VHH binders against EKC/KEOPS complex subunit cgi121 (cgi121). Designs and how they scored, part 126

Target 1, 174 residues: EKC/KEOPS complex subunit cgi121 (cgi121), of Schizosaccharomyces pombe (q9p7j3)
Amino acid sequence: MILPLFPETQVHVFVYENVSNCAAIHEQLISQNPIYDYAFLDAATILYKKQVYSAIIRALEDRRDEQMKTKTIHSEVILSLSPKTEISSAFRQFSMTKKSKNIVVVKIDSKLTEEEEFERLDKLVEGNRVEFSDEELQKLIDFKVLKKNYKLDPSTLENPLASILSSIALRGYS
Short names: E, the ipSAE of ESMFold2; O, the ipSAE of OpenDDE; V2, 0.75 times the mean of E and O plus 0.25 times the DockQ between their complexes.

## First folded at step 13 (VHH)

Design zb93 (from za5 with T106L; framework vhh_7yz9_2)
Fold by OpenDDE, second read of step 14:
Structure zb93 (fold): chain B 174 residues (1-174), chain A 120 residues (1-120)
Amino acid sequence: as target 1 above (174 residues)
Amino acid sequence: QWQLVESGGGLVQAGGSLRLSCTASGFTFSSYRMGWYRQTAGNEREWVALITKSGRTDYADSVKGRFTISRDNAKNTVYLQMNSLKPEDTAVYYCTARSYDKYGPLEDYWGQGTPVTVSS
């Protein structure tokens, strides 16, 4: 996928359910294995496609503006999901953990087609790929976690997308 | 070879102030984004403040309004003015330099760190 604001940057997003090797993936991430150069998100924390894309755009903007807070563009995507500026908090809130079962995987600056990237990623993830759609994400979301991460209340739960996007966009501006 | 040397850390009472300095050598200082991070034992390093080549600044929420980052390219030095210090600001503070290319960060340099202790 090509983002209109970043035409030279190819982005791919994949969703996996019933992943059996999240712990192994997590260990590779900790060791900074370059083969695992992706953003691995816990699907329990993701409700909308626009949430993911907003975080990607925010990360790309930070890179463009030379204001990345983290080491890599993929870690910056994780930070960008959070309403908080603390890196550790963002990772605790949104990154895949050893206990995760469903994940969203983001690849930025891909040189491959979506299918080619999938073939590469599929060797790393032991799970079932599902469509990256709001419908599928809604099946995987933990609303308790979502409400906690974005401090949603009864008034904002009627339209959580607006609140989530505002939180992402306005992080650091409060 | 590149070098970042921090100074100005020490012990200070809550509500007090410190000014950290970081002097760079061995690379083109003006071509790098400069920043300060801090780390406590057993925790990950957290960003505190950044200043781009053009002088644009950014701050973590926890220090916004209290800390000010600045740079002097003629002196190859970046500063962190820390006011209204709190015990939770206690950490080792690290200076960092980052170069960017079209596709993101190209090179990172880090200092050895300077300890800051804020007593209650």
Scores: ipSAE 0.747, ipTM 0.890, lowest interface PAE 0.7, mean pLDDT 94
Fold by ESMFold2-Fast, scan of step 13:
Structure zb93 (fold): chain B 174 residues (1-174), chain A 120 residues (1-120)
Amino acid sequence: as target 1 above (174 residues)
Amino acid sequence: QWQLVESGGGLVQAGGSLRLSCTASGFTFSSYRMGWYRQTAGNEREWVALITKSGRTDYADSVKGRFTISRDNAKNTVYLQMNSLKPEDTAVYYCTARSYDKYGPLEDYWGQGTPVTVSS
């Protein structure tokens, strides 16, 4: 996928449901295995494609502007989903856990095609790949988690897109 | 060869102020983004503040309005002025220097840390 503000940057996003090996993936992330250099998100926290794209754009802006708070662009994507700049809180709120069942995986700066990344990830993730679409994401979201992470009230929860995007785009500017 | 040496930490009462300093040697200080992180026992390091080589600043939400980061390129020193200190600010504070290319951080240097204790 091509981002208008970062046309030189390759971005791939994958969604997996019914993942059985999240604990094994988590151990690889803790050991910093370079094969697992992706942003692994809990799908319970993601409602819209634009939510993920906004976090990616924010992370790329911070990289461009020499303002990254974390070590890698992928960890910066995870931080950028949070309305606050607290690293540990962002990771607790949005990262996959050993107990996760559905995940969203982001790859930035891949030298591989989408098909090649799919083949690589299919070997690492024991689950069913589904389309990265609002319809599929809405089947995997946990609205209690979303409400807590973005501090949504009942009226905002019915149509939260603008509130979520504003929270991501405006953190650090307000 | 490179060094980052922090100073200015110590014990202070809630509502007080401290000024941390970090002096760099062994690299071209003016070409690096400088920053401060902090760590409490049993927790990961948390970002506190940064200042770019052009002087742009950014702060964690927990310290905005209370802390100010600045740099003096002639002295190879970055500062963190901490006002209205709270017990929750008790941590070891780490100075960091980072260089960038278009793919992200190239060099990432860390000091040994300076302890700050805020009593209530």
Scores: ipSAE 0.507, ipTM 0.827, lowest interface PAE 2.4, mean pLDDT 90

Design zb94 (from za5 with T106S; framework vhh_7yz9_2)
Fold by ESMFold2-Fast, scan of step 13:
Structure zb94 (fold): chain B 174 residues (1-174), chain A 120 residues (1-120)
Amino acid sequence: as target 1 above (174 residues)
Amino acid sequence: QWQLVESGGGLVQAGGSLRLSCTASGFTFSSYRMGWYRQTAGNEREWVALITKSGRTDYADSVKGRFTISRDNAKNTVYLQMNSLKPEDTAVYYCTARSYDKYGPSEDYWGQGTPVTVSS
């Protein structure tokens, strides 16, 4: 995928359902194993492709502007999903856990093609990959989690896209 | 070779103020983004504030309006002015310096930390 504001940056997003080894992946992330340098998100927190892209764009803007708060661009994507700039809260809200069943995986600055990254991730993730699409994401979302993470009122839950995107874009500016 | 030395921490009553300083050596200070993080016992380090080489600032929501980060390139020093301190601001505060290249952070330096205790 090519982002108009970052045309030289390679971005790949993968969705896996029915993942059986989230505990093992989580341990690798805690140990900072460089093979696992991806943003591993709990799919229960992601409703739209635009939500993920907005967080990626925000993270890339922070990298460009020398304003990253975390160590890696992938950690910055996780932070950028949060409406607040508290690192530990963002990770608790959006990161994959040992009990996650469905995950969204983001890779930035890959030297590999999308299919080559699939081959690599298929060795790390024991689950079924599905299309990165709004339709597939809407099968995996937990609306209770979404409401809590973005402080959504019941009236906005029917069409939360604008509120979510605003929360990501206006983080720290409103 | 490189060094970050923090000072200014201590004990203060709620509602009081402290000014933290961090003096850098061994790298081109004016080319680095400077920042402050804090850590409470049993928790990960949390970002507090940053200032870019051009002077643009950003703050964690918990400290906006109360803390001000600034830099003095002539003195190779970054400051954190902390006003209206609360007991929940009690932490060890760490100074950090980060350089960026085309692909992101290329160097990351940390100070030893300076403790701040805010009594109720």
Scores: ipSAE 0.436, ipTM 0.794, lowest interface PAE 3.0, mean pLDDT 90

Design zb95 (from za5 with T106Y; framework vhh_7yz9_2)
Fold by ESMFold2-Fast, scan of step 13:
Structure zb95 (fold): chain B 174 residues (1-174), chain A 120 residues (1-120)
Amino acid sequence: as target 1 above (174 residues)
Amino acid sequence: QWQLVESGGGLVQAGGSLRLSCTASGFTFSSYRMGWYRQTAGNEREWVALITKSGRTDYADSVKGRFTISRDNAKNTVYLQMNSLKPEDTAVYYCTARSYDKYGPYEDYWGQGTPVTVSS
């Protein structure tokens, strides 16, 4: 995928359902194994493609401006999904856990094609790949988790997209 | 148990008009957002029109100005008035009802569909 503001940046996003090895992946992430240098998100927290892209754009802006709060661009994506700039809270809210069943995986700055990243990632993730689409994401979302993470009121839940995107774009500026 | 029963579909010539009806039972109709979708063979369902609990309406660009959605809460019925029909409007039309709770969309109901054929 080519982002208009970052045309030289390679971005790949993958969605997996019914993942059976989240505990093993989580252990590799804690050990900082470089093979697992991706943003592993709990799909229960992601409702729209634009939600993911907005977080990626914000992370890339922070990197460009030398304002990253985390050590890697992938960690910065996870932070950027949060309406607040508190790192530990963002990871608790959005990162894959040992008990996750469905995940969204983001790769930035890949030197591999999408097909090559898929082959590599498919060896790491024991689950079924599905299309990265709003339709598939809406099958995996947990609205109670979404409401809690973005502090949505009942009136906003009928169309949460604008509120979510504003929370991502305006964090640290509002 | 809930039901959505569609009626009013059929064959009509281009430039003609048709009115679809959808009568709901088994849930509190006035608490639901009502809508219409359509589907042609081999394609995903396409949103056509919706009407909120408060009566606000919205339309897909392809039908805006030609179709009108309305509701009658006393009759538990939603309508789709289709004017200036084009061959491209040929599809199976589906009635839908959606409710929202404090956590988002809660219940989503679909009818069986009613076919509309617009001849050239």
Scores: ipSAE 0.000, ipTM 0.094, lowest interface PAE 20.4, mean pLDDT 82

Design zb96 (from za5 with T106D; framework vhh_7yz9_2)
Fold by ESMFold2-Fast, scan of step 13:
Structure zb96 (fold): chain B 174 residues (1-174), chain A 120 residues (1-120)
Amino acid sequence: as target 1 above (174 residues)
Amino acid sequence: QWQLVESGGGLVQAGGSLRLSCTASGFTFSSYRMGWYRQTAGNEREWVALITKSGRTDYADSVKGRFTISRDNAKNTVYLQMNSLKPEDTAVYYCTARSYDKYGPDEDYWGQGTPVTVSS
């Protein structure tokens, strides 16, 4: 995708369901293996494409302004999904775990095409790739997790988009 | 609606060459990853080669250095140039098209297959 505020930045987002090797991927992420330099998110936490794009834009803004709180742009995306600026809390809330079944994978500044990143990821992830769309994400979301992560009440849960985007945009400035 | 039609198979002597073609219709060819699989009697289909939308290629170890996959988006055609053919290359060759929003080669679009026989 081309982002209007960052037209030179290449962004690829992939969604996988029924992933059987999350424990193996998690081991590689802990060891900081550079082959796994992506943001690996638990799909149970993602309801909208705009949620992911808002976190990406916030991370890119923080990088542009030399205000990143984490060591990599991909870790900054994970942090940017959280309504708080606590790194450990953000990873606990949004990052893939050994117990995850469905994941969203983000790549920024790829030197590879989207197709090449897909083929590389398809060798790393043992699961079924699905379209990055609101429709597919809504099949994978866990509303109890979403409610907890963004502190949504029942009335907000019916239409949570504005609340989620506000939480991402105002992280650390609210 | 969609169709993949393979051609170019036949009988060839060991050490010879064949060029397989696969012409697509009914979908936007340039948006799909194209590939070739082969199957021998009594065995599962095995992957041979692929070419991405951008033109990146990849090959099975058994054919690396002998086979070349290419595409012509203006003709909606993918090719497999097979050189230095060996008797063990004898198989029915299948063309496949995959959208990047679909998983698994078994969910791909498949051609009817074209037989290749290599005799020594």
Scores: ipSAE 0.000, ipTM 0.106, lowest interface PAE 19.6, mean pLDDT 82

Design zb97 (from za5 with T106E; framework vhh_7yz9_2)
Fold by ESMFold2-Fast, scan of step 13:
Structure zb97 (fold): chain B 174 residues (1-174), chain A 120 residues (1-120)
Amino acid sequence: as target 1 above (174 residues)
Amino acid sequence: QWQLVESGGGLVQAGGSLRLSCTASGFTFSSYRMGWYRQTAGNEREWVALITKSGRTDYADSVKGRFTISRDNAKNTVYLQMNSLKPEDTAVYYCTARSYDKYGPEEDYWGQGTPVTVSS
């Protein structure tokens, strides 16, 4: 994908459902294995493609402006999904866990083609790859998790997109 | 008030061995994943080895079979045993500590590094 304002930045997003080895992947992430240098998100927290794109754009803006709060662009994407600038909370809210069943995987600045990243990830993730689309994401979302992460009230649940995007864009402000 | 102090670096001939040590203070060592990185002039830091609090180990392909990471929780120390050293292993070696409160490549503690030079 090509992002406005970041046309030279390669971005790949992958969605896997029915992943059976989340515990093994999580152990690799805890161990900081560099082969797993991706943003591994719990699909239960992602409702829209725009939600992921907004977090990616914010992370890239923070990198451009030399104001990243985390050590890597992938960690910055995870932080950028959170309405708060607290790193540990963002990881608890959005990162995959040992109990995750469906995941969204983001790769930025890949030195590989999208096809090569597919082959690499298919070896690491034991699940079914599906299209990165609003339709597929809406099958995997957990609205209880979404409501808690973005502090949504009943009136916002009818159309949460604007609230979610505002939370991502305005996090850390007053 | 945390500290990571590396020692054991030096000059060694190709095919030789060195043991690096890293002693931690100021945090609960047994609760942290420990690791080693290295850096050569003009290059980014490269991951070398890690050991989890349960004792599971992982290694970079370039050192697998030659290097062994271990830990002694009673001494708050992590070790890197380096065997069959090659000139390409010449680098400054850094000790790291990572909390299990979160994962991802952030919030690591870093030592100041210990130089290793492997002659031809």
Scores: ipSAE 0.006, ipTM 0.207, lowest interface PAE 10.1, mean pLDDT 84

Design zb98 (from za5 with E107D; framework vhh_7yz9_2)
Fold by OpenDDE, second read of step 14:
Structure zb98 (fold): chain B 174 residues (1-174), chain A 120 residues (1-120)
Amino acid sequence: as target 1 above (174 residues)
Amino acid sequence: QWQLVESGGGLVQAGGSLRLSCTASGFTFSSYRMGWYRQTAGNEREWVALITKSGRTDYADSVKGRFTISRDNAKNTVYLQMNSLKPEDTAVYYCTARSYDKYGPTDDYWGQGTPVTVSS
């Protein structure tokens, strides 16, 4: 898909459930295998499509402004999900781990169609692809983790989207 | 070849100040985003402060209001003024230079690091 604010940048987002090889993927990421040039997120930490898109936009803005804190646009997406500026914290909070079962995968600057990109990614991920939708994401979310990551309280839990988006957008602003 | 040389690190008491300097050579300094990162033993390197080619600055939450990054293109030098230092600021501080294209970072240079120790 194309983001209105970044018309020259094609973005694809995929959701996988019941992934059996997260540990193997994680090892490839640690070794910085270029074939795994994606942002791998733990689906347990993602509740809304807009949450993902907001993080992508924030990362793209950082790139545009030459203010990326991390080494790659995909790692910057992971950082951008966090309300905190610490890179290590962001990765602990939102990145896929060896123990993850469900994941959200983001590709920035894709030269392929969504289907073509899926075919490439499907060779790396051993799981079931599901629709990237709020309906599917809410089935995979861990609300305890979500509450912790964004410091949600009873007053914000009724509509957590606003709080999440504010946290992403206003990170580093005080 | 390119080089980044940090200086100004050392031992300081809590509440004190230090000024780090990083002098660049072997590349077009004015075309790079400059920055400071820090790392403690056994932990990942964390960003501290960044300054773009145009002089736009950004700071990690932990140092905001206490640290100031600046650059002098005529001297090929980037500075980090550290005030109100805390023990948790103890780390090796690394200077970095990064160039960009439309897809992101291209060149990414790092200094050897300068140690900063803040005692209680």
Scores: ipSAE 0.904, ipTM 0.955, lowest interface PAE 0.5, mean pLDDT 95
Fold by ESMFold2-Fast, scan of step 13:
Structure zb98 (fold): chain B 174 residues (1-174), chain A 120 residues (1-120)
Amino acid sequence: as target 1 above (174 residues)
Amino acid sequence: QWQLVESGGGLVQAGGSLRLSCTASGFTFSSYRMGWYRQTAGNEREWVALITKSGRTDYADSVKGRFTISRDNAKNTVYLQMNSLKPEDTAVYYCTARSYDKYGPTDDYWGQGTPVTVSS
């Protein structure tokens, strides 16, 4: 995919359901294995494609402006999903855990095509790949987790998109 | 070859103030984004504040309005003015210097850390 504000930046987003090896993936992330240089998100936290793209755009803006708070662009995507600037809190809220079942995987600056990244990730992730679409994400979301992460009240929860996007865009300003 | 040396930490009462300083050597200070992170026992380092080479600043929500970051390129020094200190601000504070190219950080230098203890 090509982002209008960052046309030279390669971005790929993948969704996997019923993943059986999250504990093994988590160990590789802790050991900083470069083969696993992706943003691994818990799908329970993601409701919309626009939510993921907004976090990617924010991370790329912070990289451009020399304002990244984390070590890698992929870690910055995870931080950018959070309404707060606390790194450990953002990772607890949005990162894949050993107990995760469904994941969203983001790759930025890939030297590989989307097809080649699919081949690589299918070897790393033991699960069923599904389309990156609002329809598929809505099957995997946990509304209790979403409500807690973005501090949504019952009235906002009926149409949370604007609130979520505002939280991502205004991170560090409110 | 490169060095980042922090100073100004110590013990202070809640509601008090401290000013941390970090002096750099061995690289072109004016070309680096400077920042402060903090770490409490058993936890990961958390970002506190940054200042870009152009002077743009940014702050963690927990310190916004209380802390001010500034730099003096002639002295190769970055400062963190900490006001209205809370017990929750107790941590070891680390100075960092970061350079960027179009792919992200190229150099990431860290100081040894300076402890700050805020008594209730």
Scores: ipSAE 0.530, ipTM 0.836, lowest interface PAE 2.3, mean pLDDT 90

Design zb99 (from za5 with E107Y; framework vhh_7yz9_2)
Fold by ESMFold2-Fast, scan of step 13:
Structure zb99 (fold): chain B 174 residues (1-174), chain A 120 residues (1-120)
Amino acid sequence: as target 1 above (174 residues)
Amino acid sequence: QWQLVESGGGLVQAGGSLRLSCTASGFTFSSYRMGWYRQTAGNEREWVALITKSGRTDYADSVKGRFTISRDNAKNTVYLQMNSLKPEDTAVYYCTARSYDKYGPTYDYWGQGTPVTVSS
């Protein structure tokens, strides 16, 4: 995918359900293995495609403006999902853990086509690939996690999109 | 060889103020984005504030309105003015310098840290 404000930046997003090797992936991320240079998100935290795209756009804006708070663009995507600028909190809230079951994987600045990234990730992730769509994401979300991460009240929880997008876009500016 | 040397930390009472300084050498200071991170025992480092080459600033939500970051390129120094200090601001504060290209930071330098203790 090509973002209108970042036309030279190639972006791919993948969704996997019933992943059995999250502990192994987590160890590779801790060891900073370059093969695993992706943003690995817990799908329990993601409700909408726009939520992921807003975080990607925010991370790319911070990279452009020299305002990244983390070491890599992929870690900046994880931070950008958080309504707060607290790095460790953001990673605990949104990043994949050893106990994750369903994941969303983001690749920025890929040198590979989407099909080539699918082939690579299918070898790294032991799970079932599903469509990156609001319908599929809504099957994997944990609303208790979402409510806590974005501080949603019961009235907002019925249609949380605007609140979530506002939290991501306005993070660190008010 | 590069160096980042922090100073100005110490013990202060809640509601008090401190000014941290970080002096850089061994690289072109004016070409680097400067910042401050902090770390409490048993936790990873958290971002506090940054200032870009052009002077744009950004702050963690926990310190907005209380802390001010500034830089003096003639002195190769970045400052963190900390006002209305709270016990939860107790941490080791780290200075950082980052160089950027279109893919993000190319060089990422860290100081040794300066401890700040805020008594209740």
Scores: ipSAE 0.275, ipTM 0.706, lowest interface PAE 4.4, mean pLDDT 89

## First folded at step 14 (VHH)

Design pg2 (from pf8 with A33S; framework vhh_7n9e_1; at its last look DockQ between E and O 0.86; V2 from the best seeds 0.84)
Fold by OpenDDE, look of step 14:
Structure pg2 (fold): chain B 174 residues (1-174), chain A 123 residues (1-123)
Amino acid sequence: as target 1 above (174 residues)
Amino acid sequence: DVQLVESGGGLVQAGGSLRLSCAASGFTFKAYSMYWGRQAPGKGREWVSGITWRGRSTLYASSVKGRFTISRDNAKNTLYLQMNNLKPEDTALYYCAAGLFPFSTDESDYDYWGQGTQVTVSS
């Protein structure tokens, strides 16, 4: 996928359910294995496609403007999902853990087609790929975690998208 | 009570300039991406320009690129459109819009709309 604001940057997003090797993937991320150069998100924290793309766009702006807070564009995507400015908090909130079962995987600056990237990623992830859609994300979401991450209340839960996007947009404005 | 109020329109000669403003109220302005659109007589709505939450990124329709400049002042809750080298084909009702998604050229992603300000460019 090509974003209008960043026509030179190809982005791919994949969703996996029933992933059996998240612990193994996590170990590779800790060791900074370059083969695992993706943003691995816990699907339990992602409700909308627009949530993910909002974070991506924000991260790309920060990179372009040389204002990233993290070391990599993928880590910046994770940070950009969070309403908090603390990197550690953002990772605790949104990053895949060893205990994750469902994940959203983001690739920035891909040189491959979506299918080619999938084939590459499929060698790393032991799970079932599902469509990257609001419908599928809704099946994987943990609303308890979502509410906690974005401080949603009963009134905002009726339309959580607005609150989520606002939170992403307002990070750093306190 | 959400409001987007456009101003600055008027009659100008071809080659002239105008600066439009869109004053926003009733919502968190800095959380929204902002857009200009226009509608010429007998034509449908046309996307003109957009700017992201923090004003770091802008995009323009090919028809106005190089002539129009979109900007925003989040402290004043105001969106601007500097229009230079105006042409008769720029004649339209110019409206501003707001959306939560960081950037979209799809008007279905917009949440709020202004009533518009008329811009007329004579030959």
Scores: ipSAE 0.910, ipTM 0.946, lowest interface PAE 0.5, mean pLDDT 96
Fold by ESMFold2, look of step 14:
Structure pg2 (fold): chain B 174 residues (1-174), chain A 123 residues (1-123)
Amino acid sequence: as target 1 above (174 residues)
Amino acid sequence: DVQLVESGGGLVQAGGSLRLSCAASGFTFKAYSMYWGRQAPGKGREWVSGITWRGRSTLYASSVKGRFTISRDNAKNTLYLQMNNLKPEDTALYYCAAGLFPFSTDESDYDYWGQGTQVTVSS
């Protein structure tokens, strides 16, 4: 995928359901294995494609402007999903954990086509790829987690897109 | 309650300049990316320029790059388009738009539109 504002940056996003090896993947991420250089998100925290792309665009803008707060672009995407400024809070809220069942995986600066990147990623993830779409994401979300992460109330839970995107845009106001 | 109100249009001779403003109310301006588009007689709508919610990234259509400058003032809830070296082909209804998204050139991502302000450039 090519983003208009960052035409030289190739981005891929994948969604997996029923992942059986999140603990193994988590171990590799802690070990900083470069084969696992992706952002691994818990799908229970992601409801919209726009949620993920908003974080990606924010992270890329901050990288260009030398305002990143974390060491890698992938960790910056995780931070950029959060309405809060604290890095540790963002990782606790959005990152895949050893107990995650469904994941969203982001690759930034890919040198591969989407299909080639998928072939590489599919060797690492034991699960079923599904389409990166709002339809599929809605099947995997945990609304209790979403409500907590973005401080949604009953009036916003019916159509939370605006509240979520506003929270990402306004980070630092919580 | 949401309003986008353009102003600053008018009749100007080729080579002249105009500064368009888009005053916003009824929403949290600094959370929105902002855009200018235009509609000329006999043409479809043309995307002109966009600016991210924080104002740090901009993009221009090739037809206006180097002549037009988009900017925003988040304290005043106002979007601007400085148009220099105007040409007759710049004649159009200019409208602003807002999207609750960091940046998109796809108008389906936009939430609010202004009525537009007419710019007419005579030769």
Scores: ipSAE 0.752, ipTM 0.887, lowest interface PAE 1.1, mean pLDDT 92
ESMFold2 (binder alone), look of step 14: mean pLDDT 90; pTM 0.914

